VH-VL binders against q7dma9r51to147. Designs and how they scored, part 6

Target 1, 97 residues: q7dma9r51to147
Amino acid sequence: GDQVIYHCTVRTLDGVVVESTRSESGGRGVPIRDVLGNSKMILGLLEGIPTMHKGEIAMFKMKPEMHYAEIDCPVSAPENFPKDDELHFEIELLDFS
Short names: E, the ipSAE of ESMFold2; O, the ipSAE of OpenDDE; V2, 0.75 times the mean of E and O plus 0.25 times the DockQ between their complexes.

## First folded at step 1 (VH-VL)

Design Ta4 (framework fv_bebtelovimab)
Fold by ESMFold2-Fast, scan of step 1:
Formats: sequence, structure tokens, C-alpha cells
Structure Ta4 (fold): chain C 97 residues (1-97), chain A 127 residues (1-127), chain B 109 residues (1-109)
Amino acid sequence: as target 1 above (97 residues)
Amino acid sequence: QITLKESGPTLVKPTQTLTLTCTFSGFSLSTSGVGVGWLRQPPGKALEWLALIYWNDDKRYSPSLKSRLTISKDTSKNQVVLKMTNIDPVDTATYYCAREIYVETLSSGETRYFDYWGQGTLVTVSS
Amino acid sequence: QSALTQPASVSGSPGQSITISCTATSSDVGGYNYVSWYQQHPGKAPKLMIFEVSNRPSGISNRFSGSKSGNTASLTISGLQAEDEADYYCSSYAGSYTLFGGGTKLTVL
């Protein structure tokens, strides 16, 4: 796999921020660095990020089975995360290598 | 090309303060997700992590050595400096500086790894 | 506690496969999920071989692979070559500080 670098803000259907890498949304301001196919990545991002272009901002609206409620999901939902709800992942793709 | 190089005294007396400088090129310590750390290795022994400083001036220290260590950066010189007080013969080691990549994962926390290392500098503490 | 344990030594013959283990003594939630591996030849600086359990940096041979099961990470070297003889260290971030394993000396007989 290709290495991807991106910012992510996760919102509920009502627009409430659950998690973010952006400092203005409670994050540290540090983008995520993952390796496609070899990292602990939820299904919706593993399928969605390869469709993006560098510099693009995209919204991925995921039903639970595309994120933490996926059968055999490789990652555990963070504490108090609404894993059984639809979540919206706003991704800014900074680099794809 | 990314390079790091350690400099400082090679012979130090017990009770003195050891000051080591890491000079780097090919990257900026103002880049988000980048840090520079110090590690050491006594002759014939294992690697030991000492301290690290990040782009945002956030600092981390080995719990067992925290009271003896100070790490700082000088952005204008592309340098990171480690100071260790009250030096002892057991501190004899090769000291390395290395670039750390900080990775924040969405679901499972944070990870860190060292992708480039300096050549190391041997510091001998005489009694 | 909070330590990474490696065997002191492993050995193999050219063409053989060997595995080096790295076991965390604590399974604190999130604390040891990501492991990196470093190769060190005598008198040289360490070199990153594996990061985030199983990812290889550009330029690292696919003979080197990483995995993790429970609190034990493993580095596997296939098709052993004389040049693989070195010390190998695992490392992981433990919440506020970085841990290194004790190192494993690989001898190619």
C-alpha cells in the first residue's frame, strides 16, 4: 500500500463533531498518516480515499457497517463513540504516495 | 536528502553537565507531525530512549531520567539540544539523534517511529 | 513492568526463515498497538525496517515482514542472507514515552 496523509472530521447526522484532527474542532492540528490496505482503517475510508485527488475535500456518509460496526472491523471504536449510528467523515486529502 | 549529525564533548567528568547538539538538514522542525529525539546505547547494551521535542515545542522525557534531562530546539540553526545533568560513568554511551514521525490514527490512538538517524557520537565519562 | 521483551539471540542458516518476537508486559488500552522494528549492524546507527506493525519503508526488502497477535509483535525474515546478521530492536509508544526492546542478535550460520 500507498501512504495517505489526510485531515478528518467525524460528525453525527445532526452535525455534532465526534472526533477531529483539526485544532478548530478540538483536535491537535496533526493530519493522519496511514498506509492503504496495511493499516487499521475502517472500510469506508479504505474504499473512499482511493477515489480522491490530492488537495480534495470530500464527505463520506457511512452507515455503521462501513465503519466501526463492520463485521471483523480491524479497529475498536473510541470510548463513547456512536458506533451504531450513521457518521459523516469529512476528509481533506493532503498527500497520496 | 535528510541528514542528522550529533556533536558535543567526547570525554566528560562525573558530576558535570553533558550538552549534545543535533544539527539537521533536509526537513523543518516546524512541519506538523515531525519531532527530533535523543537515544543512547552503552557499549554492548540495548538502545534507550531519552527525550523528544516536536514541531509545536511539545516535549517528552524518559520517566527514569526526566529530572536530569532538558531538550530544546533552535529553529534558526536547525538544531536540537539535549542537556543531561550530574553525569556518571554509567552514562557512557553512543548518543544518537533521530527524526520521529508522529502519526495520529482516527480509531486506535497515536503512533510514532524514527525514520532517519544520525551516525551517533560516543561520550565517555571518566572517573 | 511496562516493558518490551525480546529473545537475546536467534540463529538460522542461509535460505531459512526466522522469527523474532516482541512481547509487551502491559496491554493498556491503545498503549502497544503500533510497533516498529530497527536493524543495527555493528558500529552503525539503527535503520528502520518496519513501522506500524507491518508496513515497510521504501527500499526495504519484502523478505522482512511484521505481524502482531495479542500483545506479541513479530518480525519475520525469509530467505536469510549473511548480510541480515545484525541486532534487531522492536519499539512502541507507551502513552507518554517510547519503549525499546532489549534487542535480539541474529546469527546467520
Scores: ipSAE 0.015, ipTM 0.646, lowest interface PAE 8.1, mean pLDDT 83

Design Ta7 (framework fv_bebtelovimab)
Fold by ESMFold2-Fast, scan of step 1:
Structure Ta7 (fold): chain C 97 residues (1-97), chain A 123 residues (1-123), chain B 109 residues (1-109)
Amino acid sequence: as target 1 above (97 residues)
Amino acid sequence: QITLKESGPTLVKPTQTLTLTCTFSGFSLSTSGVGVGWLRQPPGKALEWLALIYWNDDKRYSPSLKSRLTISKDTSKNQVVLKMTNIDPVDTATYYCARVEIYDSSGYTFDYWGQGTLVTVSS
Amino acid sequence: QSALTQPASVSGSPGQSITISCTATSSDVGGYNYVSWYQQHPGKAPKLMIFEVSNRPSGISNRFSGSKSGNTASLTISGLQAEDEADYYCSSYAGSYTLFGGGTKLTVL
């Protein structure tokens, strides 16, 4: 598949940041590089990112089964991550090729 | 061919604001993944990163200097401007601008550099 | 905060190999894997030699190689030449900013 590069900020329903790639939100400041369909990705991102345009910022509201609580989820939840809660994923799509 | 060149005053007085301009050619700051940053090097000392601006206007600042620094760009002029307030003799350094491109390397990897401009702070 | 430590100087003879270390006081160098090395000749701008620990930009001699073990990154220069005499700086991404080491002066001969 298609290679995607994006920033991601994950918030609880109450707006608390629990993870981010952005430096201003405690992240590394380095965007994530993934390959759609050929890489292990959170289900909600695998389905959501292809709907975006390059340069767009979008918010994806995900029930647990769309992220780390997905049956057969291909990625492990970070330590102390609220994997059983509804989470909001703010994605800035930097490149889609 | 990619080139960057710094310009600005070579002598500034304490408490003034230092304004430096980086003018570049051979690439565009409208290109996804591209950024331009500023670094400095006091005479005989180590390099220090100051600030960075990306193509999408996202900005990063050195935590210790953040309150004194403003970085901006004019994409149509191929320019990036750094302003540093309340200048002090310890800010005497050669100031460099340099390019990053995150698709070829991770952020904060500077692949092309300007020649540098020496800024002396004295009364 | 984290800091990067380099030896102040290193020396070698033409044809030999030398290694310059860069050690983080935290896990930034080891954890983030975003280590770069720059070469600076007197009066000149720095030049990128290595990025992301071990990658070479186009045009950089394969005599220059990078590696990492734990919190220590290393730049190795094989087949030393007189033109390699310069200051070498390591750099690492440290969350929301970048750090530079203090620099190492390489003397050849």
Scores: ipSAE 0.007, ipTM 0.601, lowest interface PAE 14.0, mean pLDDT 81

Design Tb11 (framework fv_bebtelovimab)
Fold by ESMFold2-Fast, scan of step 1:
Structure Tb11 (fold): chain C 97 residues (1-97), chain A 125 residues (1-125), chain B 109 residues (1-109)
Amino acid sequence: as target 1 above (97 residues)
Amino acid sequence: QITLKESGPTLVKPTQTLTLTCTFSGFSLSTSGVGVGWLRQPPGKALEWLALIYWNDDKRYSPSLKSRLTISKDTSKNQVVLKMTNIDPVDTATYYCARVEYTSTGVYRETFDYWGQGTLVTVSS
Amino acid sequence: QSALTQPASVSGSPGQSITISCTATSSDVGGYNYVSWYQQHPGKAPKLMIFEVSNRPSGISNRFSGSKSGNTASLTISGLQAEDEADYYCSSYAGSYTLFGGGTKLTVL
């Protein structure tokens, strides 16, 4: 599968940041590097990122079943994470090969 | 059962390159979100983080030591290797390798949940 | 650059509670919720006790708890036992690297 490199910021409906790769939002400033079909990814990103163009910033509004509350979700939610809530995933796609 | 074990020379001379190998079992660096890092502790002193490599080959280095450090992995052998150049007596320390794993979409929080036993490296002429 | 400051030593008696502080010298480091605590017995490797300020790994006694206020994180050990005697290190994410505190020696009297 295709390799994707992206930044991700996850917010609640109230705009509270719960996770981010960006340093200004509490992250490390390092983008995620995943291989579609090989990396552990939440369903909404597996389906959403392929619709993006390189350099695009997109907002994916995900119901719980599209992220951590997915049946057999391959990614663990952090402790006390709002996994049963709708979450907004802001993705900046840096590379798609 | 997760285990990690450090190996390498126990005595090195100043100006040489130190090569340490971490061999692990009970997990794989082919698993998304998993990483292995190196830390050291001079006798009687505090822990110091050196470097970290993740399953996707993302690498992180201590800013003060970055020019001297190289971290690499061999996923098929379950090994992570650290090289430190231009060794000095001040580098005498117990060197540890330890595992990290993130719990989210790749937002990394470097917490070391399993540690090797450590290997003492003495630097003297 | 940034540092994490811990007291060199703390002491308590069996059954008491003690608190170990960890203060970041800058708000950029102290503003993150990526604080871990490690326990180290003499001659042994460190053991993870707390991560992300207040979370406990499986198998860690709930006598160990973490908290944070401003730039200061705290590890509290309740119901002190002889086996708690050890060095305790805090650690924090600092934007692109990891910092460790100087360590605190806990003596159980």
Scores: ipSAE 0.006, ipTM 0.594, lowest interface PAE 11.2, mean pLDDT 83

Design Tb2 (framework fv_bebtelovimab)
Fold by ESMFold2-Fast, scan of step 1:
Structure Tb2 (fold): chain C 97 residues (1-97), chain A 128 residues (1-128), chain B 109 residues (1-109)
Amino acid sequence: as target 1 above (97 residues)
Amino acid sequence: QITLKESGPTLVKPTQTLTLTCTFSGFSLSTSGVGVGWLRQPPGKALEWLALIYWNDDKRYSPSLKSRLTISKDTSKNQVVLKMTNIDPVDTATYYCARGETRYDSSGLEIYTYFDYWGQGTLVTVSS
Amino acid sequence: QSALTQPASVSGSPGQSITISCTATSSDVGGYNYVSWYQQHPGKAPKLMIFEVSNRPSGISNRFSGSKSGNTASLTISGLQAEDEADYYCSSYAGSYTLFGGGTKLTVL
C-alpha cells in the first residue's frame, strides 16, 4: 500500500486539544508515517485519509467506535485519554505515495 | 515461522568498532508497528536494552550509550545492523536481537514496544 | 533519569503463588502503564510472558498473570512449578526509550 505522511491534531467537541503531532499544540513536531493496509491505524483515519489529496487539510468528526473505542482497535490510547468521547481529527496530508 | 539470528565477531579488541547483524525471516520490517531491537546481557548480569529501529526508520537508543550506537536496516535483505564504537572490556556480553511490536499514543507516535520473538544470542568477548 | 525497580530475588514453594513487583519512578511518563514481562532460564534467550500489563501471548500458561496498581506493575505466578525457576524482567517506556527492570531471580524451594 501507499505511504501517507500527515500531521494530526485531536480535539474534543469543545475544541480542547487532547493530542497533536504539531509543536505549536504541544506535540513533538514530527508527522505520522503510515502505510495503508500495513500500518496500525484507527478506523476513521484508515478510511478517511485515502479520500484526501496531498496538501489538503481535512476535519474528521468521529464517534468513539471509529477511533480508540473501536472493538479490537489496533492503536492503544494512553490512560485517561477521552477515548469514549466524540473526537475531531484535523489531518494535514503532507505526502501520498 | 518467525526467526531471528545474530551474527558478528565473537572476539573484539578494545577501541575497535563492533558490528553485529540480525538476519530475520517470517516477517517484514516494512509492516507498520514492527521494529527490531538489540539488547545485551553481560555474564551474570541484568538484561540491558541498547537500540531499536522501527518499520518507518525511526530509531531509539539507550541514553547512556547513544553516542556509541548506530542502528540501521536493510529491508530487502531482512537485516538490521548494530554498530558500537570504542569497544571496552565492560561491553563483553551476549547480544540479542528481537522483533518488537509497538503501540502508538493517540498522536501516532511509537511509545511502547514489547519483544515477542528473540534470536538465540551471540557472545561477544572484548579482550586485548 | 527514569527507572523500573524490581526486587533482586523472590522465593516460593511448589503449588504456592508468588508475586514480583515492578515500580516506575514518579518521573516516568507512561512507565507504569504499558508493561511487558520476560522469563529467562540460564543460558537461554528471554521469552515474552506478558504484554500490555495483563495480556498473555499464545502458548503462555494461565498460571502467569499481570496487573498494575498506581506506579507498580505485578507479575503473579500461581501453582508454582520447579520449571518456573528463572530470572524475570519487566519492561516499559519513558519518552523515546525502552526501560528494563534490573531483574528478579525466582527460586523454587
Scores: ipSAE 0.000, ipTM 0.609, lowest interface PAE 14.0, mean pLDDT 82

Design Tb4 (framework fv_bebtelovimab; at its last look DockQ between E and O 0.06; V2 from the best seeds 0.00; counts 0 for: pae O 6.4 > 2, placed apart)
Fold by ESMFold2, look of step 2:
Structure Tb4 (fold): chain C 97 residues (1-97), chain A 130 residues (1-130), chain B 109 residues (1-109)
Amino acid sequence: as target 1 above (97 residues)
Amino acid sequence: QITLKESGPTLVKPTQTLTLTCTFSGFSLSTSGVGVGWLRQPPGKALEWLALIYWNDDKRYSPSLKSRLTISKDTSKNQVVLKMTNIDPVDTATYYCARSPEYVYDSSGVTKYILAFDIWGQGTLVTVSS
Amino acid sequence: QSALTQPASVSGSPGQSITISCTATSSDVGGYNYVSWYQQHPGKAPKLMIFEVSNRPSGISNRFSGSKSGNTASLTISGLQAEDEADYYCSSYAGSYTLFGGGTKLTVL
């Protein structure tokens, strides 16, 4: 049930951006809005976001099975996403209600 | 209680290789998300980040100094070693080792990082003579 | 010089609030949003005051707070005390390495 609003930037472990919601990193500048328990989300975010406080910026390292390489992943990977790589997910939690 | 202590020569000559050892206690480099880094501070100058080694042996180096630096660890001895080649008088500085802080949590496939240095050694002054 | 620019000095009187800025001069550095602040008294090792822009480690006074807007991070110290007089450094993750600002000397008048 809780609603979360966040920015997400995904990078290789060497720092190359592969996907981002932030405009300065090639995204549209629109944060993601999800409802924990109802929205389809990658496992790593379901595990990581509950550890965060509102306003926090955190970096998570996720093994492939915690993101888009999960068997029967409920979320489609973006085009040309390195779904078999261990990646850094930087999350800015804008709201947690 | 968590401590780190730098050891090595205090006076070195130009062109020598500087070897610094960080010996720590109260934590382990077998813990996911934990690392030990090296920094330096020339007298009266700003801090400069040099290198970092993580629990999983991932290594990071300052881009400007990468060709001169080697970092390694011995987890069983609670030690991290920094080697810097071709020492020059401009390398005179206080050298610190510091812990990259413990993760907030770790699960079977997700690690949360802080990416900061929470506990520092007291530092060791290394003077490069002419 | 440094990709993280800080003012060389700031000053304030006891009981007042001051703010120290840290501006990334490259969008690559500013896009990581991993900023920490360190306090260093003369002759001592640095002490972590703020990490991940706004989080305080255990034992750090709530007089210290951090924020970020665009490529500029800020450390605010409220209720200035004599012992706050020190050098302050910001740092930011930059992809595979960490950068430090040039430092700001805080003088408590």
Scores: ipSAE 0.435, ipTM 0.706, lowest interface PAE 1.0, mean pLDDT 87
Fold by ESMFold2-Fast, scan of step 1:
Structure Tb4 (fold): chain C 97 residues (1-97), chain A 130 residues (1-130), chain B 109 residues (1-109)
Amino acid sequence: as target 1 above (97 residues)
Amino acid sequence: QITLKESGPTLVKPTQTLTLTCTFSGFSLSTSGVGVGWLRQPPGKALEWLALIYWNDDKRYSPSLKSRLTISKDTSKNQVVLKMTNIDPVDTATYYCARSPEYVYDSSGVTKYILAFDIWGQGTLVTVSS
Amino acid sequence: QSALTQPASVSGSPGQSITISCTATSSDVGGYNYVSWYQQHPGKAPKLMIFEVSNRPSGISNRFSGSKSGNTASLTISGLQAEDEADYYCSSYAGSYTLFGGGTKLTVL
């Protein structure tokens, strides 16, 4: 496993923020640290982040089955989270090692 | 069809503020991941990136010019505006606006939007002279 | 001064292959594998030829290819044609801003 460190902001199709690691978007300001293949990650990020380069900001448009509505998703969605909607994941990749 | 077009004054005096408008069609700056940037090219010289604004109003500026530049958008009008203060003859250049692309990497229901400039306006020459 | 270094000029004959290099001046900048290449004919706006080191937009000839080794990205044009005569610019993401190289004038002899 490669370690990946990133900020994540999740939006609905019309731009409403539903979750974020960034303080300006209601988060804690602390990036996520995951190990590919070892950390619990949503499928779309496990597939998408390896296509990124260090320092890149990328937007991933995900169908529900690629995030929280995945069968046997290893990550639990918050209550009333729009998990059955198409969602946009904005990822800033801070490190890939 | 996607198009971008630059507009603004073609002659500006030193010390004034240059205001350029990019008007576009065929896409929306309300679409997640999309950005519009400004670049310039002095006659016979290299391309220089100036600024970029994303759909979410996130802004990026050239470090050497940051104090002189302001980028803004009006999503309802499909416009992005660049202002450059304290204009000088060395700022004489063709100014371009360009779209940050939606290059799609399809992977089982995931599409990726990446930065590059895939569609450019034709450019507008701005001459700074007294 | 550009933080991305390109040769000022390169030349070749029709049918040959030529390569244009683009070298980052620091390891921080050179660590980003987000490299684009643009072609510019005189009096025209630039045209995107390559993005993310080696990917071609739809409609770009496979005679154009990109690669990267260490801090140096390269654009290779095979089967050189007269219409390839143009200026070529590399560009790279540098964390919070975008850099452009100084440009390379390709002359087809």
Scores: ipSAE 0.124, ipTM 0.644, lowest interface PAE 3.1, mean pLDDT 84
Fold by OpenDDE, look of step 2:
Structure Tb4 (fold): chain C 97 residues (1-97), chain A 130 residues (1-130), chain B 109 residues (1-109)
Amino acid sequence: as target 1 above (97 residues)
Amino acid sequence: QITLKESGPTLVKPTQTLTLTCTFSGFSLSTSGVGVGWLRQPPGKALEWLALIYWNDDKRYSPSLKSRLTISKDTSKNQVVLKMTNIDPVDTATYYCARSPEYVYDSSGVTKYILAFDIWGQGTLVTVSS
Amino acid sequence: QSALTQPASVSGSPGQSITISCTATSSDVGGYNYVSWYQQHPGKAPKLMIFEVSNRPSGISNRFSGSKSGNTASLTISGLQAEDEADYYCSSYAGSYTLFGGGTKLTVL
């Protein structure tokens, strides 16, 4: 599968950051590297990231069924994460290969 | 088979700019996820992180030294350069370059950067004296 | 400033187990799950012994193990050997920068 490296910031509908890979947004400052089809990913990212090009910043609005509330979601939601709400995923695709 | 080696002046005068070069082999900074960093250690004292540059030219600097540091890379030469301005005797230290790799979590299938340095150069002692 | 605190020195006899602690004194250590441990013999470069709190790089003896509880990470060396005598440094990624502890001198008696 394709390798992807990206930053991800997750916000509520009210614009509150609930998770981020960016240090300036309270994250660890390290982008995520996944292999599409091999890495455990939430459905919305699995479908959304392949539509992006390198260097692109995109915002994905995901209903619960497209992220952590998906049936048999392969990724566990962080503690106290609003997994049952619609969330906005800001993705910066750093690399696609 | 991965190696890194520091080179540059071993004696520098105060107020000058220190330029150090890290030449490495066995890996490439064209590989996504890879980084090369600089660290230093004053004689008999603790390690200190200085800077890090990633394959995509993203850079990180020590907050206390950021204004004095510039890190750059030449991927074609397998080199990373660190410049430190306004050198002072307090900057006397052994300077190391080291690789920051990545790894895959077996449980999650996610590849993460190892925010650690797994392979180091031998270090080069830089003495600052008038 | 943010710091990692280590004991200045620890000692043990051959065959014993010793533990070195590393405590984060700042709440701003956003990446405290990225705790690493380095071994350094005199006149040598540091060697990565543990990364991500408890993972061993290839080639590192299983006598070395890492753990974390709260804001304190620990390096445990079991079956202490003479060759283990060295300085040990903990490190942690803080989001935009990396911190190091003050180091711990391990003496094998």
Scores: ipSAE 0.029, ipTM 0.677, lowest interface PAE 6.4, mean pLDDT 88
ESMFold2 (binder alone), look of step 2: mean pLDDT 93; pTM 0.951

Design Tb5 (framework fv_bebtelovimab)
Fold by ESMFold2-Fast, scan of step 1:
Structure Tb5 (fold): chain C 97 residues (1-97), chain A 124 residues (1-124), chain B 109 residues (1-109)
Amino acid sequence: as target 1 above (97 residues)
Amino acid sequence: QITLKESGPTLVKPTQTLTLTCTFSGFSLSTSGVGVGWLRQPPGKALEWLALIYWNDDKRYSPSLKSRLTISKDTSKNQVVLKMTNIDPVDTATYYCARYTYDSSGVEIYFDYWGQGTLVTVSS
Amino acid sequence: QSALTQPASVSGSPGQSITISCTATSSDVGGYNYVSWYQQHPGKAPKLMIFEVSNRPSGISNRFSGSKSGNTASLTISGLQAEDEADYYCSSYAGSYTLFGGGTKLTVL
């Protein structure tokens, strides 16, 4: 498992932010640090992030089965979260090692 | 501003159940990525993490204490409650509640805002 | 289970730089990869100083820095000031729970 550091902003199809690490989008302003294969991760990010290059910003448009509506998803969706909707994950990959 | 405050009995007898309430303001436990945890510190000893509850009602417990601990929340009241069963004199400690920001990956448990703490003494 | 080991005490003079270590037991292959540090003044609640090994919360002085090499994380405090005198605790993410070190008392002369 490679260590990855990234910012994430999650939006509905209508562009409404439902979750973000960025302060300008309601987040704390601190990026996520994780180790691939050793932590909880939704399927779309587990498959998507390894395809990115350091410094890249990528948009992953995920059908529900690629995020919280995945069967046996390892991450619980927040209350009233649109888990059955298509969500757009904007990822900025800051580092990987 | 973000504030948390612990409340509950300051003196309890062995074998009883200790119930502590954390009341907070300045944030909501209905907000994605937020949680509240409980920690304790016996007089002159190190900090010990006890339990954590996330916005989505997901729960985590200290492995050594999990059979004695129950954590719950009332989002409408901005409260988190910890119950510890079969209290013992070694459970004498200052108990803290603290805020956690949980992201979608479930990365590192750390606490950015803390209550003042409440000293709970266990004696007969 | 794995424990985190810190020295019981460390001391320095004003303006000096000091380092506090936090070592995971050798029973863990690869050790812990996520570490936070807390400062605690007598009679007060802990304050988060560092998280995820080297990140500082908003408002924390850049005199405080964190690093990790192998199974040992370090908190370095540069330009020591009298108000830095406190207990310092490391904490490590262990998947579904968090472990705390035994704490280090920093004395500033």
Scores: ipSAE 0.000, ipTM 0.560, lowest interface PAE 13.9, mean pLDDT 79

Design Tb7 (framework fv_bebtelovimab)
Fold by ESMFold2-Fast, scan of step 1:
Structure Tb7 (fold): chain C 97 residues (1-97), chain A 127 residues (1-127), chain B 109 residues (1-109)
Amino acid sequence: as target 1 above (97 residues)
Amino acid sequence: QITLKESGPTLVKPTQTLTLTCTFSGFSLSTSGVGVGWLRQPPGKALEWLALIYWNDDKRYSPSLKSRLTISKDTSKNQVVLKMTNIDPVDTATYYCARETRYYGSGSVEIYTFDYWGQGTLVTVSS
Amino acid sequence: QSALTQPASVSGSPGQSITISCTATSSDVGGYNYVSWYQQHPGKAPKLMIFEVSNRPSGISNRFSGSKSGNTASLTISGLQAEDEADYYCSSYAGSYTLFGGGTKLTVL
């Protein structure tokens, strides 16, 4: 696969930020760099990001089976993460190559 | 303020097990994406990465030293412990602990960027 | 063996610019998006200067910049000052571990 560079902010249904790459939301301020098909990614992002265009901001509303509660999920859930809840992933796609 | 400090014996005999403790403040290993690693530097030589432990207990080890290394954490005490078995004079070095951060979702790409370091502790291995 | 190659030493005078190279001997060693640079003064812990090739942590002078070209990452120090005299190490992701370069001793003449 293609390399994707993106910012990600994860929110609960009530809009509470659970995780973010953005400094203003408690993250590092550094976007994620993943290689589709090679990097360990949650299912919803692996399927969702390829549908986006560079520069787009999209909201992916994921049921648990599309993120950390996926059977054989390749990515470990953060401590105290609400993995059994519906979560909203706001993705800003910075580059797709 | 983020601080890390190494502690342990400064003189160890060959064949013994070296145990080093990193005590930190200003952050928690219960925070998603945070890790603490160990590195060493023999006198006058280059830095060498040894091991890393993340908030979720995921562990990484130097391939050349994996059989001799054990890394563990006590999140409630803000401590990370490194044990190195079968110590040899070649293991004489200054040992550092340092903080690394990783965002979840990029799990197979380990960036290994260390933004805060302890002062280091010199461990001499001699009979 | 796969390694990161740095020159053993580099020197410059105050006010000049110097560049330290870091060349991966294997193209599989982390690519060039995961190169970090550390500064180490004698008897002190390393300090992060640059991460992910060209990003600078808060509090690091803009006299320090990182770049890459082909298989070589570079650290450039502009407006060289006496306090810049130190050892500089590059580091890169190498699969499931990280590698450090051999280090470059910067002498300010």
Scores: ipSAE 0.000, ipTM 0.585, lowest interface PAE 10.9, mean pLDDT 81

Design Tb9 (framework fv_bebtelovimab)
Fold by ESMFold2-Fast, scan of step 1:
Structure Tb9 (fold): chain C 97 residues (1-97), chain A 129 residues (1-129), chain B 109 residues (1-109)
Amino acid sequence: as target 1 above (97 residues)
Amino acid sequence: QITLKESGPTLVKPTQTLTLTCTFSGFSLSTSGVGVGWLRQPPGKALEWLALIYWNDDKRYSPSLKSRLTISKDTSKNQVVLKMTNIDPVDTATYYCARGYTEYTPEGLYIETYYMDVWGQGTLVTVSS
Amino acid sequence: QSALTQPASVSGSPGQSITISCTATSSDVGGYNYVSWYQQHPGKAPKLMIFEVSNRPSGISNRFSGSKSGNTASLTISGLQAEDEADYYCSSYAGSYTLFGGGTKLTVL
């Protein structure tokens, strides 16, 4: 499918960063490259990212069942990750090509 | 017609807890995507966003005021209540409640869009010592 | 300290067009396409004029339009009328809360 390139910062409801691709938030500064329908992705990103425009930053507020607590989720949650909490996925869509 | 109306004390003393109630009609806070929030405006100053509660009981707070604020709802009474602890003269402001929206999918995914389409008339709260 | 910067005042004559800017001081706020504009007449509650950058609520005149380029959103009022004299506030989603600009006083000369 379509390739999407994006930065992702994951926060709790209280604004605590639990994961990020951005260097200023403890990440490596390298964006994620996924292929829609082929890459293993959490449901909320697979459904949410296609609604975005290139260059947009969007906040996806996800119930647990839309991320790692999805039944048969194809992606494993990191150890001690708050997978049963609502999480906020801030996505900057850099490109889809 | 959709209406929201703020109620509560107009004069409060420093260190007390301020409790404000928003009573609304013409819509339900059980409708998916709907929220009701609180904002304030000190005399002659800019608007400040305080807190919001959604239909599903999800809550959002201003980071600078989070430790002082509690928002709750009673969907059956069409009411949203804001409590602010340890009030100070700097908290003197007109307090507004307003209806907000987020786009929500049946699967539980939503993109939060924080805009307030209908506002109450506001209630002036003076904090005096 | 607002992360959204508006000019304190703007003025125009009847029939003219004016533009009010709203600039996010950081890209993490300025990248969101969730900008709204509110009109406030003295002693009254704010009224939603524009949401999601350029969408107009039912009942709002098409003389009001919104746009955004980079970190700067703009409200344009065409065919300026005396009743447009008011304070205008921009607002932007900032991840888990909403920010308001400092407000712009529009004077119709």
Scores: ipSAE 0.013, ipTM 0.664, lowest interface PAE 8.0, mean pLDDT 84

